# Miniprotein binders against q9ydz1, part 28

Target 1, 329 residues: q9ydz1
Amino acid sequence: MVQGLPGEFEDYLYRVIASLYRYAERLVVVDYPSSPTRRSIDLIVSLPGSRVVLIKAIYDASLISKKEVEELSAVANSLGVSAVIIAERMGREDLLTGVVYDRYGVNMVNLETFENFVSGREEVYVTRYKDIYTVSISSEKLREKRLEKGLSLGHLAYMLKTSRKSIYEYERGVMSPSVEKAEKLVDILGEEILEPIDILTSPRKPVSKRDFDKPEEALVGEKLLELGFKVSHAKRTVVDLVAGRSGEEGVGSRIMIVVKRSREGRERMMSRIMKGVKMGSILSSSLYAVVNREEKSLIKDIDYTKTIVKDVREFINDVSRGRVEENEE

## First folded at step 9 (miniprotein)

Design s35
Fold by ESMFold2-Fast, scan of step 9:
Structure s35 (fold): chain B 329 residues (1-329), chain A 95 residues (1-95)
Amino acid sequence: as target 1 above (329 residues)
Amino acid sequence: SPEELREAWERIYEAIRIVLEAFELEEQGRLEEAMEKYREAVRILEEVLKELEKVLPRIDSEEERKAVERVIEFLREVIELYLEFVEELEKQLGE
């Protein structure tokens, strides 16, 4: 590598950004923290149909750890938005086009697969979990077509050279067939049994991350959890806490919170707040800065129409009275 | 150590919820009851801190040791904040 590690990361991120500009209605670049291997989210995009996606973009996914992926997953889950990893390699293995990989419960695809999916050019049917490739099928259509052909579980199993239990598990949606078994199923029952994969849906629903850094984060986080929000702590992006809750009238509430990090200077906190404003806009989220009395003077110049400034007691009292659900123009 | 960290976090969350109850009591003007809740939370956290400090020297793994050290540092900051809440309320109550 002539440019070294940082140059390669920037080159690939640029390629992903250039691609996304063709398909996204809105795009926000998350350039914090500056280190790409420590950053959990690189891009946020709004796609047609008001679909918002958090994106981690890295050429070789083996260079990020479980910590980055778990935070991406937890933030997306708490806000009720999609998450995906876009990468070309996983260590010594190249990612195949048309295949969805699992990386700690988050869908991972190469850039070509992502472009084909969002453009509608090609559907995705194949998932890789560990060393196994499986094909996405409609369990209901599989059962329907088997019965239309007059085949018992045993007869279909015999034709596929598999067990009755395997066919039963396919029809329950508990197990997916290998590529070879799927090819035989299509030959017998027709391609209508195939079901395209939504790559913007994680195969596993993660739990909220509650590994707090600051006492104020813990108080705010636990209060929001008490009020029925899904909450996640973040260390590898612009904001420190994210929270989301479904509304009774179908209007959900999203909250992002910035808290002064340990040994953080004024300039860095103000920078994170300004970047948080951009994130809040694309996520349709309220942005709060939870600060102490001394810190209030430091953020006086921030656009208060985009950022709600509170100390921890004020925040907890306001949220207890339902104020976090109030609209802000 | 993973089991001990899980128990430690469960007790930390319990103390945090007790402080949230104290905030509600302060809003209701029930200041003496709020004070008792703050002191209860601090006591729980101080007990957890002492237990983790005792376990720290027995940890073989560098990675586990760093994880416990981070929780200890977090606990010290939490205790400091809650003691500030106690001090503020003591000043309000006076005699």
Scores: ipSAE 0.548, ipTM 0.852, lowest interface PAE 1.9, mean pLDDT 84

Design s36
Fold by ESMFold2-Fast, scan of step 9:
Structure s36 (fold): chain B 329 residues (1-329), chain A 95 residues (1-95)
Amino acid sequence: as target 1 above (329 residues)
Amino acid sequence: SPEELREAMERIYEAIRIVLEAFELEEQGRLEEAMEKYREAVRILEEVLKELEKVLPRIDSEEERKAVERVIEFLREAIRLYLEFVEELEKQLGE
């Protein structure tokens, strides 16, 4: 039967993974937490041009809440990487190929659109926001072509059956025309005014989450903020905290931290650390486990060679002195 | 209210910054001053905890009540952690 069972969600995820293997230079599957609707990030891919993208993959995007999308957005923003949602529908509506949708400030596309974009087969020009479709145009080319044809703002507005202010705002990049207006603009000025959309952009409305679960997370997060990092708390992925900062020499720093969660057993924490090593590798991020003395000894005795183990005071003192270590792949 | 919770969170972050100052003092070997800072942070958190526990029964919204309960649990864990730091320093200073 058609139900929201883990197997049904896994079928779509594997379909997305199979597609991405054709285009990605590196791919990491984030399989924590185990429930797909509670997970903020499903995949991390490295695409040609050193472009790293956090991906949420779900057949029906209405099955994930604002909480999952906001965490995806916040983590991407803190690490300075792109984020995208790959889905086929939003409740009752199927996503159209060639259209970028907005989901709480994160770009959402269907799988075919994503494949066409990353392969270079088809560019994307149409955005859907609050039940309206708009077309991406080059403000510079629009003004250039208008002036080339000797048209005033008012004359072009009259031809398009719109206001002079609308044309002005199109040329300023504040507004995008509807599909109908864009078709008329192309008829008058030529298709050179159209501008492809980069679907792999940073999230538009990242939310700062300072809602820490543990006092260790709050201390670490506040210290990293003081040092100029962009910091995000995470509850719906492998790590508990992520941080990113641009270096003074133009080199960025990324830090991911695992802290023991409430009522979490040692085995589960170790599992998260192992998965965090894979995430750190593709993100070129340092991975820290902030633990007590006894846990530190146990982790060092286990094969977690790419994890930096510290207690909370040791971690804070080290980062205060500019000691940030990177893991080798 | 949302404003009362926001004010509580501001005071909690004030205490967190005081603890970070204590870490710096401890690193410098200024253990008595570090202990004073940990105790100051604990006093702030205990005051906030008492205020939130007092208002919890009058909260009508289930969503707001859960948010306050979560902050109360965080406060209890933070107070416990900071008191452990105090205890460690007391042992060092009393030897």
Scores: ipSAE 0.650, ipTM 0.901, lowest interface PAE 1.3, mean pLDDT 84

Design s37
Fold by ESMFold2-Fast, scan of step 9:
Structure s37 (fold): chain B 329 residues (1-329), chain A 95 residues (1-95)
Amino acid sequence: as target 1 above (329 residues)
Amino acid sequence: SPEELREAIRRIYEAIRIVLEAFELEEQGRLEEAMEKYREAVRILEEVLKELEKVLPRIDSEEERKAVERVIEFLREAIEIYLEFVEELEKQLGE
C-alpha cells in the first residue's frame, strides 16, 4: 500500500501518513493525478466522532496554486466534510506551531499543530491572516468578565493601550485582539475569555462551478443542482463530479461521478474507478461511472456494490426518481 | 470579449436545460416533442459555435484564446452527443 514512495514530495506525504495512522480510524491515499502540485486532495481520513477530513499535504504550500485549493474547498463543501492543508512552509516563511493560517479560505497548519489538535494535547487559539496574528476569544465571556470586574469599555481600553472602539469591536465579535493584547486581557480577565479554534471546519464557498470539459458533466451537474444538491466539478482528483445534499433523516446523500473521456483508455478509466471505490467507502458516497452504451459492457463486472454504471440519460432518470440515494451494499 | 463569452455560456446552459427537458419528455413517451427539443438545443449550440469560431482569430489575450478554444471543443462534443439522441429517436419513430 505505502511502499517506496519516490521523491521529496512523497517523503513528506509519508511523514503525514505515519502521523495520521496514530489517530485516524480509516485513511485513503489519493494518488491521482500523479503530480503532487496538480493534485487537490492527497489524503482522506476518518477521525473519531465520524469526522471525515480531506487533506492536502505538501511541505511548501507556495507550490500549490489557487486552483488546487479552490477544488479542495469546493469538494469538501459539496460533500459536507472538513478540509485542511498540512504544510511546513509557505515560500520563505516557516509555519509556526499553534497557528492556523488562511490559504484561499482553507485552514492551513503544520503537522505538529495537526497532531496536537487531533490528540487533544494542545488547543489552537492563534490565527494568521496576511502578516497579522490574532487570538480567538469568546465575545460573550469577554463582556461578562469585564462587567464582573467592574470595568468600563474605556477603563479596559486604557489598561490595554487601545481604543474604546477596539474593546467594543472585540465584544461584538468583529475584531480579534493581537497576541500582545490577548495576553493582557487574560492577565486582567482570566483564561476563560479564550475560545479554541476548530481547525477542521468545512469550507463555506459557492460550489456551483460550470466546466466546459465534457457535456455529460454539464448535464449531470445541472440536474443535480435542480434537485438541491451542492455540486462541484473536479479536474484535479480521481472523480469528475461530487454532489451532496443534507437530510434530516440521516447523514444525507453523497454522490461521486467518474465520466468516461473519449481519449481515455479502458485501463486508465478502470484505475480511476478503483481509486473512486476507495474514496466512496471512506466518504459513505455512492460512486457512479457514466459511460456510453458500448463502453458499459466493458466495466459491467466491476464491483456493483460500490460502483453503479450508467449512461448519462440512465443516470439522470435514476436521480430524478431518488434511486441514487438508495443504500449501496 | 468577456461580454461575448458570458453570453455564449448563458446560451450553452439554456441548451443544456432544454436537453434535460427532452429527457423528461422521452421518459413520458412523448418522443416527437423530445426530438424537437434535442434539435432546438443543437441549433442553439451550432449558432454559438459559429459565433465563437468567428471571434477566435481576433482574440489577443492568450488566456482568453485558451478559454474560447475549450468552449469550442465542448460545443463540438455536445452537438455530436445531442445529434446521436436525435438519431436514436428517429429510428424509434420509423424516420
Scores: ipSAE 0.475, ipTM 0.841, lowest interface PAE 2.6, mean pLDDT 84

Design s38
Fold by ESMFold2-Fast, scan of step 9:
Structure s38 (fold): chain B 329 residues (1-329), chain A 95 residues (1-95)
Amino acid sequence: as target 1 above (329 residues)
Amino acid sequence: SPEELREAIERLYEAIRIVLEAFELEEQGRLEEAMEKYREAVRILEEVLKELEKVLPRIDSEEERKAVERVIEFLREAIEMYLEFVEELEKQLGE
C-alpha cells in the first residue's frame, strides 16, 4: 500500500480491497503496471467454494479501453477462472445496484452489488444490454407456473400487453422480459420464475491471438497451444504469457511465464517476477522466467524456490514431457 | 498491405514450427539434423525480412508502417536467436 491519502483511483481501489477482505479467503493486489487505466487486473481473490476471481476495479469504467478488458477476459479464460469489473459509473451514468452490465464481454457491477452477491445478502436478476434492462427468468418455471394458473400463451400475453410470440420466446429462453414485463409476470405467476444471475462466470471472449512481441513468447505460446493449453499473451499485467489446461478428472495445470520485455532493465524484470510469485500462489500456477544467458545476470537474486528459471529450449522440453511444476516447495 | 503482412506472419509461424521440430531433434541427440532445421528456419525468416524491407518504403499509412516495422524487429530478433542456436550446436559438434 501507498503512504498518506491516496489519489482518486487508489481511493476507490482501497474501498474495494476493504470490502473484499470481509469475504475473501485470500486476496492479492496486482499493482503492475503502475497506471490504473493501463492495468488489466487490479485484484485476485479466492472466495469460499474455491472460486478464484480476477478483478478490474476502477471508479469510472469509461476510463479503461477494450485492450485492458480483453486482456482481463483472455487471462481469466486461459486460467479457467472468473473475471469481473467493479466500478461505480460509466462516464456520466451511475451503475445501478442489482444490475449486471456488459463491458466488452465481461460482467460489470458496482461494489454494493458485488458485496451483496458474494455475501449471499441479495441475488442479482437484472442485466443491462445497450439501453435496455432485462430480467433473468427460468423458462422452465415460467411455463410450469403459467400452466398451473391455467393461462394460455395468448391470455398471459394480453395481461402483459405483449405478443403471444414474446411469451413463447421467454419460455424458450431466447428472449428475456423487460423490467416492466417481469414485474407483471411475478405479480401473476410468483417470484419463483426469477433466475439468479451468477456474476462470476468465465468470460465468453476468445483467448488472445498469436500477437507475441518476443520470439521466446511465440515459441512457448505455439508449443503450449500444440499441447492443448489455452494461451493468452499479456502486455498489461505482471506476466507475459498465461496458459491453462483442464485435466481428465478436473485437475488442470496453469502456467505463467515472464519474459524480458524490450528495453527492460533488471529492476523492472525483478519486480515483475516478485509480483508474479504472489499471483502464482493464489492461482495455484507454476511461474517460469524464460531467459537467455545474458538475462540470467539480471535476475541472479531471485527466489528460485518460487520461480522456475529456464531458457526457451529447456522450458519447451519440460512441458513436452509433462514436467511442469505447480509452484511447489 | 494488410494481406502482405498476413502472409509474412503465416511464413513466420512456419519457421516457428520448424524451430520447435529442431528442439525435439536436439533433445533426441540428433544435433546435425537440429542444426539444419535451425538453418532452414533462418532462411525462411531472412526471405520474409527482405520482402518486408522492400515494401516498407512504399507504405503511406502510419499505422500500417508501424505494424510492418514491429514485424521486422521481431524477425531480426528471431533470426539472431536461431543463429545463436546454430552457433552453439556447431561448437558441440566441433565444426
Scores: ipSAE 0.598, ipTM 0.882, lowest interface PAE 1.6, mean pLDDT 85

Design s39
Fold by ESMFold2-Fast, scan of step 9:
Structure s39 (fold): chain B 329 residues (1-329), chain A 95 residues (1-95)
Amino acid sequence: as target 1 above (329 residues)
Amino acid sequence: SPEELREAIERFYEAIRIVLEAFELEEQGRLEEAMEKYREAVRILEEVLKELEKVLPRIDSEEERKAVERVIEFLREAIELWLEFVEELEKQLGE
């Protein structure tokens, strides 16, 4: 792949990587699988404030399908980390700087917006969803500033040429104003009513999926679900299963599991395990290789301090006893 | 059919729960009971496999046919794995 011709996908990915190196405390490149349009995660970064972000980077977001984005979302949700898509266009439409787009429930921004956000140069206030642009406002500050100016809900509604109910819903946080209404609100009440958008959010949808490729994955997945983990099956990244259990702050566990894929040779499996070590480190996740006796011979001489090698029964016994982060010497 | 596939998946997860019970029995040293649980799970999957193989030729959609073929292959791998568990226990018992 280093010897390959630089394509549009590789050129854009390199530009994103160069940008991220300026802001990230840690960065891991996920170059598996090798096809950019089949890969759900391209980069993992650790940003100041202990924020870990899974990133899909592609110049034209129309070239990835719902399958890639749903896997990105599911993995991020299971691990309790953030996810974002960085792209420049969506088919024939260029992404506007300063706007957060929705792509199958994942926030999507252009590179300039991402750089401005993480550097603190410019905040993001505008969301686009189903071709509608809305502006993020602070409901609390909106009410505070309205009352400071002695304005009733009806008076402010009259000034904006909208209903009292709309102002009430803005102040409850149930509705966000259009760009036109937000400009008017800023003219009347000041820019302090604007609320910056955190573009780096964790997906909040629960993941309960029994889509497995191997019977070992089904056994492991079912047991982890019974123990209260959020479990995601992955086919478009380095690992095969991802699980996380969210507890109180500072209490929780993350598990990533590699299982031999169908018709996979030793070299491919070893490569995925080695890449999984890097992913586990940045995600503060345990990495397991769940293998049978024959497969143990394929992964001998790995760093057992960084990868926990178990057969399926040993793994299930370990997690049942709460021994998620055991390392071998 | 979609309903036949759903039923197959439900019975598969019944078999998965039986295998997880067998793992617990093995940990307790109850090897003969574990072996019988593995065989019970295999019997369930063999029944599911036969039903899916029977409906496969009647599927008109190429996409649905390939999906059912993947499930059939998955079930065959599961049966093989669970039979390996049985064989390991038989060897452990000295047979």
Scores: ipSAE 0.539, ipTM 0.849, lowest interface PAE 2.0, mean pLDDT 84

Design s4
Fold by ESMFold2-Fast, scan of step 9:
Structure s4 (fold): chain B 329 residues (1-329), chain A 95 residues (1-95)
Amino acid sequence: as target 1 above (329 residues)
Amino acid sequence: SPEELREAIRRIYEAIRIVLEAYELEEQGRLEEAMEKYREAVRILEEVLKELEKVLPRIDSEEERKAVERVIEFLREAIELYLEFVEELEKQLGE
């Protein structure tokens, strides 16, 4: 397999889709923009238990930059959904099965690891960060088992040939042991101290990205921020803004917005809206198309049950008065 | 300069917040106060636009020049949009 060839992008994407079809309840292919190396999201899947995951699928993860990953992370964080990168290599290095890699704060695994995890065949315990391999442990169980065995921090440190401070930091959850130290801990305290990694967690907190592409986007974004939504502007996917807000009992509101771009023809905007409908459905998100009042006739063929068409003033009025459409499950 | 661009961006967001205040006043039926706030926001954006247009020819960095050009285009579009809001209110008030 050669990295980065055009056929590898499509072949690998289809291989990932075929795998996901076996486990996903719903799957949406995000094919916008057309360039796979400039696209932040390739797939959205709904897994059993109503888990929604944004997926970047690329054979060689070195072919995408920080910009694509940061947008994937920001969109997932704003919508309150999970994100993962599925890849087979990172430049000249092949990704090891059973290992979670960190790519700009997003979990990255190979396809085999993803399949083993979602099928329940094999748990993941090993993380690689900055060329260091560490093992996931339960700080609570580590302390509990140490005390059950009558071991002080110093005694356990001596047995592991490490410092008392290292054991203390393990028990605080601020440090994870190396593979060698984890093997010794299991020998002494038992397997119960190991904690499987949920590879489908929310990304680590991204820095908010803002852009001066359109005044409508800026105004809409600031209004949503004022109302307590987490907001992300997007340039490398179908929609221009995504917003999410935590609700009572963990149920939130999700909003996606398509704004007509200045150099954009009718056909391109209609294509983005239609793709946005598919995304909105799987994400249980309201989809808004923000257009000039006179341009509403340009999108007359749209399904208004799935897309809420507003000008910027109508949108601000509706959201200010709590008239945000909630998606059906 | 980077400092001039940061100050421009700060003032742009100040104007956007003023527009949102104007909108709240408009929703309360306080149309004359809303119009004054929209005009205040437009004034700020026009001042920022003039300042950036003056510095643009002095920028040697292609990267910085493109960033400033982007902000100038945003300002022109924002001014146009907010003036439409003013015009709409003028029609309602009989101006």
Scores: ipSAE 0.296, ipTM 0.752, lowest interface PAE 4.4, mean pLDDT 83

Design s40
Fold by ESMFold2-Fast, scan of step 9:
Structure s40 (fold): chain B 329 residues (1-329), chain A 95 residues (1-95)
Amino acid sequence: as target 1 above (329 residues)
Amino acid sequence: SPEELREAIERIWEAIRIVLEAFELEEQGRLEEAMEKYREAVRILEEVLKELEKVLPRIDSEEERKAVERVIEFLREAIELYLYFVEELEKQLGE
């Protein structure tokens, strides 16, 4: 099986890692689960300007499904961090440099585009959505330049060979022009109308869902939702629950939770907790291991300074008390 | 039916909230009230479990059948956990 060889996935991931080491202040490799097509997050990087980005890296993005991308999106949204997919292909189509693609609401770019963006060498202006390439423009600057040159909506529409409504929608920010029309707009109004795209925004489609996988997860998730956290369940990464909330001073709090999975032995759970510690560090997130009383003894060897071990009732009481204390300062 | 499944799911979340109330009562030292809340949650989940087990053989869609099977597995584990909470409180109160 030429297309599905494990080495092909590893080769591309290593290429992405080597590139990111040149630009990242910190980098964590998420190697869980072991299957790259079932893993929602491959890398977490801290970039200059205190920007934290969750990265899915795969040569051909058609090999991951909506499930992986939705989990990437949900985790990023809950934590208030950025998410991006780095890929070279989407099935039979090669990703073009300088173009940002949409994959289930997450920005997807090739490695060269990512490098150019984070290094400051080249801005991104072009998006591709449903087979259409459009150019990002500043609606405000477009209107200002049009009025400055004494052009009506109709005059500009005539020059672009488009409708008056299209110009109106561009100026309202509802539509973006095609590459051809953007080139003509620049010729008439100047390049100042172009607006660079921030490829490292939070995902457009946040997914917060109630899940029934484990009763401990359901209790914890529901309590965190009651306390105003954005909560996401995860099955395709190191942790089982992710939660984030804006503080009263606008400072967010982040919680990641590991729960013992079905038929999971001590060794596997400790491995996930250790990987979770690394993720928590780069994400500035608290890491909790929610276990029953007997299971607590199984992980006594772990570094508790970085992992907070609680049974489900202890955890819920802890977060409930923390919420009350925040409002009574 | 989709309506019956939605009602079942609503009842499950009702039971979960009742357990969260029991945690608060337990923290306040109101152990008898906490135990009664745990028992109430167990009763609700047992009723939902019986209803889903009865409906499971009549589900034609493999996707829907697997979804209901997952909920049944969750319910069995949740009932076991909540009964464990009841047993702990019974020991405290019987002392």
Scores: ipSAE 0.613, ipTM 0.891, lowest interface PAE 1.4, mean pLDDT 84

Design s41
Fold by ESMFold2-Fast, scan of step 9:
Structure s41 (fold): chain B 329 residues (1-329), chain A 95 residues (1-95)
Amino acid sequence: as target 1 above (329 residues)
Amino acid sequence: SPEELREAIERIYEAVRIVLEAFELEEQGRLEEAMEKYREAVRILEEVLKELEKVLPRIDSEEERKAVERVIEFLREAIELYLEYVEELEKQLGE
């Protein structure tokens, strides 16, 4: 049973990486876990304007499940950053350039669309919605331009060969026109009615924040929730728990936590911590390794300048005092 | 049942919050009160564990069985951790 050749997955990921190097101020490759279809996040990029984006990159998006996308969404929401899926196919369907697709509340685009958007070469106006393509319009501008032209709802409906009710619902923002209807609207009212889509938004649908596998995760997660952090559990990436909170005076806090996973040896835990340091840097996040005395022997050679090593009580006492130690590089 | 599992999870997080209270008491040097809170949390988790172990053999759904098995594993690890906290305080208090 073959679900895709490993080289084909790697080739597409490298193609995406090569493209992102042209636009990103910083880029981190998240190559853990090693299986592309089990990994929730492949890349983290910092774009001009201090915009940080978590990226899932896979040639065929049908090869990832709700579990991977929901974790991508949860991590992005907890950290207050954007998320996007970059793919070329969804099963038997090719993703069209200039179209944004929905995958469990996360925007999905092909690589060409992403490059055109971030370079400023082309805006995106089209979504695929319930197996149809619709055009993003400003309901307010639509109504304004219709009235300016002296057109009633009925007159405009007649010109578009649609119902008066459809025009009314476009103006209420309840419905978006098809490509054909949008082209006719632009011909009649002008292109000012079009509203560009920001493909780099926060995920739309929040996910569950209390799915903890370890008692240490439950303790630290519950305390962070009590303190007003948005918390998400992760098991398809480098870290086990992420948390974020908007600060008063515009200063936010971000925390990432690594805990020893079941049956995990020293080599794997150290690898996750080292990768977590790179993630923490680009996300401006503190990185904690929450361990007991026995587990300290597994992480003996860690760089303590970039990872804060605490037991559960030490961690909880630190965050309770409002003292979050930052990763300073 | 899914409802019984939700109730079990609610009781687990009640115990988690009691342990967080014990951490605050320990930080204040109130070690005897902290120990009683850890013991209370262990009692709750042991009750939940016993109830779930008793119903596990009667679950016909594979999906429900796997969910309960996951919660049982969590409970075993949490009880072990909280008992370590009790043992540390027993040593500090000298019995």
Scores: ipSAE 0.633, ipTM 0.899, lowest interface PAE 1.3, mean pLDDT 85

Design s42
Fold by ESMFold2-Fast, scan of step 9:
Structure s42 (fold): chain B 329 residues (1-329), chain A 95 residues (1-95)
Amino acid sequence: as target 1 above (329 residues)
Amino acid sequence: SPEELREAIERIYEAIQIVLEAFELEEQGRLEEAMEKYREAVRILEEVLKELEKVLPRIDSEEERKAVERVIEFLREAIELYLEWVEELEKQLGE
């Protein structure tokens, strides 16, 4: 890629994949749907420490809309996994290394920042939100160091050329300082006040909404919600529904479901099921193909050891009785 | 309007709850009661479909029109599916 110019979608995805192979324990490429700008998830990686991350990889993040990002966020939240966007540009702006950007509630970083974070070479401290750059600080350590040096809120505010209220709000965690103010704080109080950002946290909770694709999805989704699962309907990836539920400490259930989409033939549904098997493996999720009698002929030749085939009534009765299976891989 | 679409969606989910009740009745072998629940759900969905089809030609917003068209497609598929289940139960009860 040339500085200031976007690369081709395929070339950038390849660069991201090559980088991730160096750090990931496991990696799955999600190549459905085929259009990169319509796809919510490009990659799933398993990192050391049992950290699973859903990744959207695109050179210019302005080419994806709120719809793709909201689905990435919702799927990650439902499964209890992390999500991140890896990009080099946002329209006419280059993403700066060492900065976390917000895109519809999902953390967005450039590839270099992601590599530096995952490898442990460089921590991230700077966030950009609505054209403002702020530095992550520990409110507790800020207060502790201020008091150790015998400084009042007013005295520290005077030294920083800011208001007493700003220092108070920093110490309460209500606001973060600008880069210039943070540099002065470090000069006075030491680097220990800085708090690294975990770029691989779960996305912020999206707005809950109901969406309609298929009646089977609505029935299954509603039943899983009643049983305490977090559920997301998906239109821009391999599966149609994802659900997750926390069990006892350290024990949870994950379910992914494929149903026949409107005007979808056997070939496309089978392709999605096969890709869903790979996703289920890395996510430690059960995969269900929920079909009616007419749809069973579309999936005759599947590997039933990796995909659980149910009609919608069978599925709902099984989950109502607590019978869900987890993929041990 | 967005409010009319929200009301339609609420009624659709009422019908979905009735279908889930029918599944439980069917599993208990209470086939006649299950059939009545499926028919009740179909009646609700048919009413909502008729209301949305009536409103569709008057929608000025392309985005809202596409949203309503998707809900209409969902309703037609749901009604067809639930009526198939009613037909299955009618055959079982008649045999």
Scores: ipSAE 0.568, ipTM 0.876, lowest interface PAE 1.7, mean pLDDT 84

